# VHH binders against D-aminoacyl-tRNA deacylase (GEK1), part 17

Target 1, 317 residues: D-aminoacyl-tRNA deacylase (GEK1), of Arabidopsis thaliana (Mouse-ear cress) (q9zpq3)
Amino acid sequence: MVTLIVATTADPASINPAAALLAMPGWTAGPILPPDIKSFSNKQTRVIQHDRSIVKEDDLDLRWEEATGEVVDEVIFLSRHTAVSNRPALTVHPIGVLHLKDGESPPQGGKPGWAALPSTRIGPWFRLLKKMAEAHGLVPEFEITLEATHHGPITNKPTMFLEIGSTEEYWKRQDAAQVMALLMWEGLGLGGSEEVGKWKSETGKRKVLLGIGGGHYAPRHMDIALKDDIWVGHLLSGYSLPMEDPTQTKTTPGENYIGGNWRQSIKAAFEATKASFPGGEILAHLDHKSFKGWQKKAITEFLAEESINVGKPNDFT
Below, E stands for the ipSAE of ESMFold2; O stands for the ipSAE of OpenDDE; V2 stands for 0.75 times the mean of E and O plus 0.25 times the DockQ between their complexes.

## First folded at step 4 (VHH)

Design p48 (from a13, 18 letters changed; framework vhh_3k1k_2; at its last look DockQ between E and O 0.01; V2 from the best seeds 0.00; counts 0 for: pae E 11.4 > 2, placed apart)
Fold by OpenDDE, look of step 5:
Structure p48 (fold): chain B 317 residues (1-317), chain A 124 residues (1-124)
Amino acid sequence: as target 1 above (317 residues)
Amino acid sequence: QVQLVESGGALVQPGGSLRLSCAASGFTFSSYEMRWYRQAPGKEREWVAGISGSGGSTSYEDSVKGRFTISRDDARNTVYLQMNSLKPEDTAVYYCARETYYYDSSGYSYFDYWGQGTQVTVSS
């Protein structure tokens, strides 16, 4: 089984970390992934490089398996991060397109209503990244943050994005690229250390965070994710929870019914999280401040109906 | 999951013609170069022909140039080998193949997926 790291040549925030990683010892040239994707190998890690948009190349995990016969355990994408705030940031996040309805075309890859399997490394690597960034003097210039699910490409195995942001100036930061490379190096145990974030159902604490609510960044969920032994599944921003205001809807299916695809979004995220963390205790954490009263009530009731456990910050210990 | 199924092999007289087919499944057919090989009794398997993924490039073993034509139909996930002016020395089991790799301590190595083969016998 192998970890697939995906880099795009046209994105400095992608190719620079990849290059920095490849500059470390132990890498050899790998096969060409059809039609023209270069690859490199080190132990159980593969780096692939293509020149297309990072969100447009679907099923790279399956394609790799098809070409090589190797089983892909997880996919790590390297990419630039953009934010309205234009603040420097290093981000870790799962992917999916939960905010779109069936039939809609996603502008950033994926498919409507789709939630990728979250990498089990999201939580642990987020913590590790924070430590590394601090140690290398990137903090407080760079904000180390989790990011909500909001784009593709389509994957079939556990997936996460590592991103450098949030402007072109910061995309090209070599020190940030180096830290990301070190994160991958250490996190994957390429230097001989124990890998970070491997899920073992039989050992350790098994609490898995399902973040519900908040913006693109999830500071309240991050506070939980900073705790030791906490695993992170999906993070659903408010925009990934389309809810129809009952006071503004002309057609109400029933009393207390809240329209929109928010139920499906939560369910998809939950199921994907569950699949990535077999045996894990999934706890939904609600960013209460990000919801209106009626939204919170609806979500809480739905979680109960679906037998999804809700956790307060103190429950994640 | 990769499957290659050859067909079309038969007994033919010298000077005759055959068309072999290889039905592919389990992979993105159009992305791969496809190849034909043959193995005669007591001999090693030898490369016969190749066609690029795009179909824009073909190559042949010297002994079959001008007689054999490799082609592909991506819509049907099939590669063909048209064999004309067959000779007794063309008698062999013919295999279609797709390239693949495996990784070991020495790095990646190349090999082909093979079908079960189809018997071609040229005899008077």
Scores: ipSAE 0.040, ipTM 0.537, lowest interface PAE 2.2, mean pLDDT 92
Fold by ESMFold2, look of step 5:
Structure p48 (fold): chain B 317 residues (1-317), chain A 124 residues (1-124)
Amino acid sequence: as target 1 above (317 residues)
Amino acid sequence: QVQLVESGGALVQPGGSLRLSCAASGFTFSSYEMRWYRQAPGKEREWVAGISGSGGSTSYEDSVKGRFTISRDDARNTVYLQMNSLKPEDTAVYYCARETYYYDSSGYSYFDYWGQGTQVTVSS
C-alpha cells in the first residue's frame, strides 16, 4: 500500500515543498498517470505532479490504483493557504464540504454534505510541524495551526492538506518549503527513522478529537491537539454547523426542531472520523464560547441521541 | 440572511479618537473571524485589522499598530474598532467584513461579506 503525495505546478506553495522533498535521497521516476501526470517513487511513497487546480482533481487515489495496480493507503495534498490578514502560516487540515446542500456547487471541489476520511497523521504531524518550525527559526514569523475541515477535492482514502500561507511572498518561501519537506521525510520514515502518525487500534487508550464549533483556526481544539498522543479527526467550525435561529424563523407548534444542516454535518464528520480510527475512542470537544445557549442545548442533545461521547479537556489523556 | 451594519464614523480632529461598531446578524457570529477594511477616495480597499472567533487573536496592518484596537462582544454580535491618535491619512470609508472561505477555479482565498461602510474624516 502506498502514500500518495499530490502537488501542482500551478501553485508555488505546492510545487516547492514537493521539489524540496524530491531533492532528498532515494527518488526514482515512476509511471505516467494518464493523461500525462509525472510520478516519483521512494519506498512506500509516491509523488505526483499535475498542472491543474489542486482542489479540482478528484479521485486521484482511485486513478493511481487503476493505472498502476498499487493500492493507495492515504493521500497528502500540498497547497497554498490564503488569508486576507497577511499573516504567514503553516497549516494542517482535513477536508470536506459539510455546509452545502444538495444541488449547490462547491466552489473549491468536494461534494455537498461530504467529509473525507481524515488522515490519522493530522494530530501527530501538527505537533511535529510545530516542533520543526520552531527548530528552523520560522516561529514567531509563521503561525503553526490546524484548520477546520473545508473544501475538496473528492478522495476515497484518508486525506490531509499541508499548506503554506498566506500571501504570494510567503507561498514562495523556500525555508518554509524545506520544513514541509522535512516533515514529510521524517513523518513517512523515508530516511530510515520510525514513521509518525500511523493508526494502531488499541482498546481504551486511543482518544480521537472531534472538534465542534469555534473559528477557522480552531484555537480551543488546538489546545487539545497539542497534548501527547491525541489523535485528530474532523474539526467543524461554525460555518460547517448552519443552525437557524428559532427566534427569527417560523416554528411549528409542538415541534422540537432547529433548522439547518448542522445535524448532517456532525454525523458525516463523526462517521468519517470513526472510519479512519477503528477502535478509537472518539470524543466530541465543544468550543462552548462559540455557541448561544439554544445551540449548545441542541447540539448536546443530538450528540446524546447519536451516542457520541463528549470530552472535556481533562478527558483527553 | 447575513447583514453587517457599520456605525460610529464622524469628522474628528487630528489626534482624536473614535470608536466604530459593526452589528452582525444572520449567522453564528462567534464562529467567524471579523475584519475591518478601509477605502480612501481613488484607492483600493485595504485591510486594517482582524480578530479571530473565540480565540481572541488579533492582527493589524502596520500603519495602525499601536493606535487601533479591534475587539468583539459575542453576546451582542458586534465587532468594534477603537481608533486613537487619528491622522489625516486615516480618512476613509470603513467597512466591517466577515471572513468566508470561498475558493475559485484558480485556487482559493478568503472572501468577505461587507456592510455599507461608515465615513471617518480626520481634518482640522
Scores: ipSAE 0.000, ipTM 0.276, lowest interface PAE 11.4, mean pLDDT 85
Fold by ESMFold2-Fast, scan of step 4:
Structure p48 (fold): chain B 317 residues (1-317), chain A 124 residues (1-124)
Amino acid sequence: as target 1 above (317 residues)
Amino acid sequence: QVQLVESGGALVQPGGSLRLSCAASGFTFSSYEMRWYRQAPGKEREWVAGISGSGGSTSYEDSVKGRFTISRDDARNTVYLQMNSLKPEDTAVYYCARETYYYDSSGYSYFDYWGQGTQVTVSS
């Protein structure tokens, strides 16, 4: 049972955190993942280093299992972040391609309608990252933020991305790389501390956030994710919830039926979240400011139809 | 200032070969995935080929696999498209693109197109 960390030499925001982590004690050279991917081992953690696109190299978890016989528990990707704002940021996010229709080619990997199992560590590590960034003097220069579910690669085990952004200058920041390495080192218990963010099927209800609506950086969902003991599943930005105005789509079958793949997106995100958090209490949180009245009504009715519980911010305790 | 300048387009006979070049400036070339697109009159722009920042991986649209080869020279800030066994269906304006993603509340965008293109015509 291993944690697979994936880095690419094509990206300084990927290879520099990996190099910082590998400079810490306890690493040994591991097997080559065919044809030429280097690996390093430390306890139950494996770092693999390739030279390809981080978002298009599919099934690395299954490929590792086939080559080594080890079972992969989770995958953590190290990557750059880009933003139109050019604002420096350290980010954590789940992956999936719920913003594309069937038959559309995903330019940043994955496949349309697919959501990876979200890493159980997203919420706990987001909180840990914020503390570490503050402790190491990166705040307020770097925003510490979640991102909504987006892009690939295709994975089969719980997955998250850790990113440094948003420009070439910031991708190369060694202090940011060191903080990301410390996050992985402490989070995975490599120095002998207790691991952070491991899901256990214990009796006792733990709240799991399913975010619905809002911008790419999930600002209102982040307020909930900052609360202690809250876990985070998928976060659906408005671009993953295309809803056709019923007044403009008179050819759509059914009275007051709202077209678009928003129902499929919610269902896929919910099922993937549920699979990552067995025994968890999944609560959908709507970013109400992102929706018109007819959209909000349709979403809440669909959630009720699918037996997906809705939570207000104060219900996450 | 980011600039991409395509060159090498020409009129060629079916079965001929042509090499396109794209000279890049204004960014750290080796840090970005580079792509080639094409657009024929009356058609939508079509992805043709891509190459990772390190040159370690390449990808191609199915109709050009085995005929086209994408490569890069990071020391010269240039990406190339070697086109062999050209067909009349390959006639198009070819564009070089730097892959850039951004996401916001309105959606996503995944390409920067800063070239004017170079015309390739395959005809007798």
Scores: ipSAE 0.227, ipTM 0.615, lowest interface PAE 4.0, mean pLDDT 88
ESMFold2 (binder alone), look of step 5: mean pLDDT 79; pTM 0.790

Design p49 (from a13, 20 letters changed; framework vhh_3k1k_2)
Fold by ESMFold2-Fast, scan of step 4:
Structure p49 (fold): chain B 317 residues (1-317), chain A 124 residues (1-124)
Amino acid sequence: as target 1 above (317 residues)
Amino acid sequence: QVQLVESGGALVQPGGSLRLSCAASGFTFSSYYMRWYRQAPGKEREWVAGISGSGGSTSYEDSVKGRFTISRDDARNTVYLQMNSLKPEDTAVYYCARETYTYDSSGYSYFDYWGQGTQVTVSS
């Protein structure tokens, strides 16, 4: 099985980390994927390079399998990060579109109600990235952070995004590109060391974080993700948990139905997380201060109904 | 129609305190992340503070940490910025913003709605 790394020439935060990685030893030119997608090979890693939107080129994993006959184990995307804050950042996140906004289409790829299989490497590589960024003098200039589940493209294998942000100045930073390349080099064991963050049948019963609530940068969930041996699945920001006030929608006496797609979002995120971590102990962490009392009660009752265990930060050991 | 209306801006002496308010209408306020930004003359608009939909998570720009506190009252559709130990460098127009669910080609996109701003002047 192969790890597919996807880069686009349209984005300096994508192509520069890819170029830095390809400048390391052991790479050879690979097949050209239709239509005109260049590839490079090193051990069980494949880098592909296209010129289109990183979030709208769907099914690159299946397209690679069809063209080469190789089985894709995971997909890692290299991308820019943008934020109105304009703060420099290096980020890691799972992908999916678990929100609805009054009939709006998903402008940045994916499809409503869909969550990709989250990469098993998210937690371990977030910790490794923080250590590498500190060692190479990028901290405190660059904030090292997780992001909640968002955008596409549609993939069929465990997926993660690695991003450099937040403005054109920072997307072009060569020192950030080099740190991202080192993260991939060490994380994938390309230099001969052991891979970081690979989920094996022998991994045993490790705790996997499913984040419920909070802001886009998942600050409370991130504290848990910094603990050793904790794995990270999907992280649902408040915008992915639309909940309608039952006092404004109640139609049947004695029934308290809370509308919105929050149940579907939680279930989709949970099932995708479970599929990426076979044998893992999925433990939901609620950012309890992100919810009104009625929301928290409804969410905890739904989690119990779905047999999803809830944990406090100290339960992640 | 979405509207954000800031208020509370004033002239304050250095070391003083001020509380800004942002009244929101036209959307389900509790479902959105809200932020405060500021813009001084001749400078770009910069982020100041943020608060999650239910108020559980807050974040701050380094220069205001320990001095400013963001909070919200979802029953009144209002977000607040409590500003303490004000400095001349805090002089700016302060803007309230609603974060959209949409994002650009690689991350979270621009906010879809901004208020008109409220002027804060810190001077002796």
Scores: ipSAE 0.000, ipTM 0.167, lowest interface PAE 11.6, mean pLDDT 85

Design p50 (framework vhh_gocatamig_d2)
Fold by ESMFold2-Fast, scan of step 4:
Structure p50 (fold): chain B 317 residues (1-317), chain A 123 residues (1-123)
Amino acid sequence: as target 1 above (317 residues)
Amino acid sequence: EVQLVESGGGLVQPGGSLTLSCAASGFTFSSYALAWYRQAPGKKRELVAGIYSGGSTVYMDSVKGRFTISRDNAKNSVYLQMNSLRAEDTAVYYCARETYYYDSSGYSYFDYWGQGTLVTVSS
């Protein structure tokens, strides 16, 4: 299993965790990814250092395979997180561009209606990150949180983003960078421990969270993701579930169809999640506080039509 | 269309109180963080208080203990309760929606702003 870690020198929240990881033992210079992207190798882990924004650098996994002959099994991106609220945070999230309609430009990469395969490590590494951040004195200053599925780049293998936020001062925090490096070091078993979050044929508990609704930081889905043995797929915030109120439309009298791309978003997120977790039990969790009665009814009926099982928090065990 | 409409500003004496309200429309309110900013005469806009979708809050140091931000997802509204007002709190107060969703990550940031409401603290 080859893990490709992508860092960029353009972003301190990206290059500083990468530099901290590379300062740990066992790294050697790797092949140059054309045109001149440096790489470093340690066991089955590869770190590449890009020099521009990575959210539009499509197909880095395929470009690595073409240049080296190695099959990439997963991609981890290191990136900054921004928030107007000045909230310091360490975040983990899957990527995709689900609410954007055809013809709309994706300013932060990806393509309309697309969702990457979510990394199998999201849930397990979110729990590990919370534990490490607490152990290293970053909590309560840094909020440890998931983010809903958003932005690119386009990838072809299970993908996640690890981020430090939310302002320039926090992007440069060396203690945060070192905790992120430790997360990758322990999570990938580079020090000789067992890898964390690897999906195996013998995985005993195989419940996978598909989050539907809620805010960008997925607070109610996050409570489920904190439970042991729960895996996390895509998380669809309200902005990825645009639903047109049929009662406001004169052109749909007696119509049961609710417009907006919400069905397409759910289906794309479900299929991508299913592809990352072969044999997994995917359970959709609705953040009910995000929905009006008619929205909840429509979503629940659609999930039933698609044979997507719905779970309450207590069903995730 | 995303819209934020502020209300509740006015003239108040030092030590007095005001409650600002922001009515939001055109998006799934519960999914977004909302914030109050202010701009004093001749100054740059600054963050006063923020509230996340999950309810956690952040405050500027000079207003901690005096101002309280809250939200009502059923009413699509965010509020700023301002107590013990000081002359230096005089500003136009703006409601803003955090635009950190897939369209804003890693690149140029853009806020949705209300038109503002004037708060004057004067004897």
Scores: ipSAE 0.000, ipTM 0.237, lowest interface PAE 11.1, mean pLDDT 85

Design p51 (framework vhh_7yz9_2)
Fold by ESMFold2-Fast, scan of step 4:
Structure p51 (fold): chain B 317 residues (1-317), chain A 123 residues (1-123)
Amino acid sequence: as target 1 above (317 residues)
Amino acid sequence: QWQLVESGGGLVQAGGSLRLSCTASGFTFSSYEMGWYRQTAGNEREWVAFITSGGDTTYADSVKGRFTISRDNAKNTVYLQMNSLKPEDTAVYYCARETYYYDSSGYSYFDYWGQGTPVTVSS
């Protein structure tokens, strides 16, 4: 069973952290996958390197299994982060495309209505990244943040993205690349330490955050994710919860039907989160400041219908 | 389908105050992050302030402590309260809806822009 780390030569924020990691001891050349995907091995970790879009090269986990016979446990993607605000950032996020309906083509990969299995490492590695970035003098220049669930590629195993942003200047920062390499090195136990963020049957504390609402950088959910022993599943920003205002749009008689794919988004995110954390206690946290009264009522009622437990910040202990 | 309409610009003397408004239509306003940008002649657009769907705010260093971004989700409106205005704040101010989707080319997180409202600060 192996952890795949995926890098693309098309992106300096991807290939530079990969190169920094590969410069550490213990790496050997692995097989080349069709059409020209290079690989490198160290213990139970495999770095694969292609030259295409990081968000559109689907099923690399299954393609690795088919080519090598090794079982893939998880996938970690190295990527750039972009923001028109030009804010420099180091980010961690789950992936999925939950705001689009069937038949809509996602421009950044994935499939409409789909949420990947979220990596169990998201919460623990976000906390570790923050400590490492602080220790290596990257804060306050770089904001260390989560991102809500967005984009592809399509994967079949627990997945997370590690990103450097938000402009071409920052994508090329070697100090940021070194911190990302150190995060992977220590997080995967490649230097002989215990792995960070691996979900086990014997895991003692098992509260898993499902974030509902809020901005792309999940600031209200991030406060919870900073607590020790909290695990993080999917984080649904407002763009993944399209809710049609019933005062602006005629509703179906009877039950107050609120249009948009928000119910499907919540259900898909919850099921994917549950699948990544077997035996985990999943608590939905609502960013209440993100919602009008009619939205809060509808979301709370839907969560009750789906037997999804709601937690306030104090419930995450 | 979508629309962002800025208003409230004008001529103000240095040290004065001005409030800009941006009214949104065609999307569920309360679910999206909103920002203000400004542009002077011959220069690229510069980020000014950002507000998340949850109401958390961030500001460019040049305006921090002087400008306040806020939103009224019932009115589908985002505001920029500008205090202690300086001649250097003279610009066309733009409202934007952020999308955080990107492709492998690093395509823009702001896919919806208003037409802008001009602000002139006299010395």
Scores: ipSAE 0.011, ipTM 0.365, lowest interface PAE 9.2, mean pLDDT 86

Design p52 (from a13 with E33W T100L Y101D; framework vhh_surovatamig_d1)
Fold by ESMFold2-Fast, scan of step 4:
Structure p52 (fold): chain B 317 residues (1-317), chain A 124 residues (1-124)
Amino acid sequence: as target 1 above (317 residues)
Amino acid sequence: EVQLVESGGGLVQPGGSLRLSCAASGFTFSSYWMSWVRQAPGKGLEWVATISGSGGSTDYVDSVKGRFTISRDNAKKSLYLQMNSLRAEDTAVYYCARELDYYDSSGYSYFDYRGQGTLVTVSS
């Protein structure tokens, strides 16, 4: 059972954290993943390096299993982050393409309507990353933030992205690369410490956040994710919850139906989250400031129909 | 419910011109800063240009300054990118993106929506 860390030589924000991690003790050269992907081994961790788009190399987990016979537990991707604000950031996020309709082309990989299994490490590693970035003098220069569920590649095992942003200057920052390497080193217990964020049958506190609404950086969901012992599943930004205003669509008065794929997005995110956290208590948190009254009513009614429990911030302990 | 739909991409010869359009719906367009971002084959996203909600402020990546012009029509809820003197290096999928203005207690701007993109190929 192994953790795959995926890096691409095409991206300094990817290859530099990988290089920093590989400079730490205990690494040996591993097998080539066909046709040409290099690998490195340390305990139950495998680093693989390709030269292509990080978001379009699908099924690397299954390809590793087929080539080596090892079972993959999870995939961690190292990537650049871009923001039009040009603000430097270190980010953690789950992946999926829930805002696209069937038949639409996903420009950054994945497939319409799909949500990956979210990594169990997202919440615990977000907290650890913030602590490490503070300890290493990167805050307040770097914003430490979650991102809502977006893009590919297609994976079959629990997945997370670790990113350095937002511009070319910041993608090349060696101090940021070192902090990301330290996060992986400590988080995976490679130095002999206990792993951080591993979901076990004996896990005592088992509340899992499913974020509904808000912007790309999930600002109100982050306050919950910063609480000790809270786990994080999918985070659905408004762009993943298209809801057609019935007053604007000129529907007949008796229909009471709200169009858009928002129900499917919630259900897909919930099922993927549930699959990553067997036995977990999944609580949906709505970013109430991002919704109109008719949207809040429709979402809460749908959540009740699907037996998805809703939590207020103080319900997360 | 937020939708951003790009159009106007295509095959253009080096030195040529092309105008991209973005139709926005599902939000108060004039309240948001808007941007164009692009992704060249095998590369990451690159921010290209940004424009304030009123249109009074614009900014550009150095490689396109003097060649590209970002503009908007708030009455039509549309964003534009006029691209002149196109080079092979401008080949990319171009995306319309909405910046998240001061939304809540965080007090910062990031982008939270991106369209499906429109492909621009500059080749002779």
Scores: ipSAE 0.000, ipTM 0.146, lowest interface PAE 15.1, mean pLDDT 85

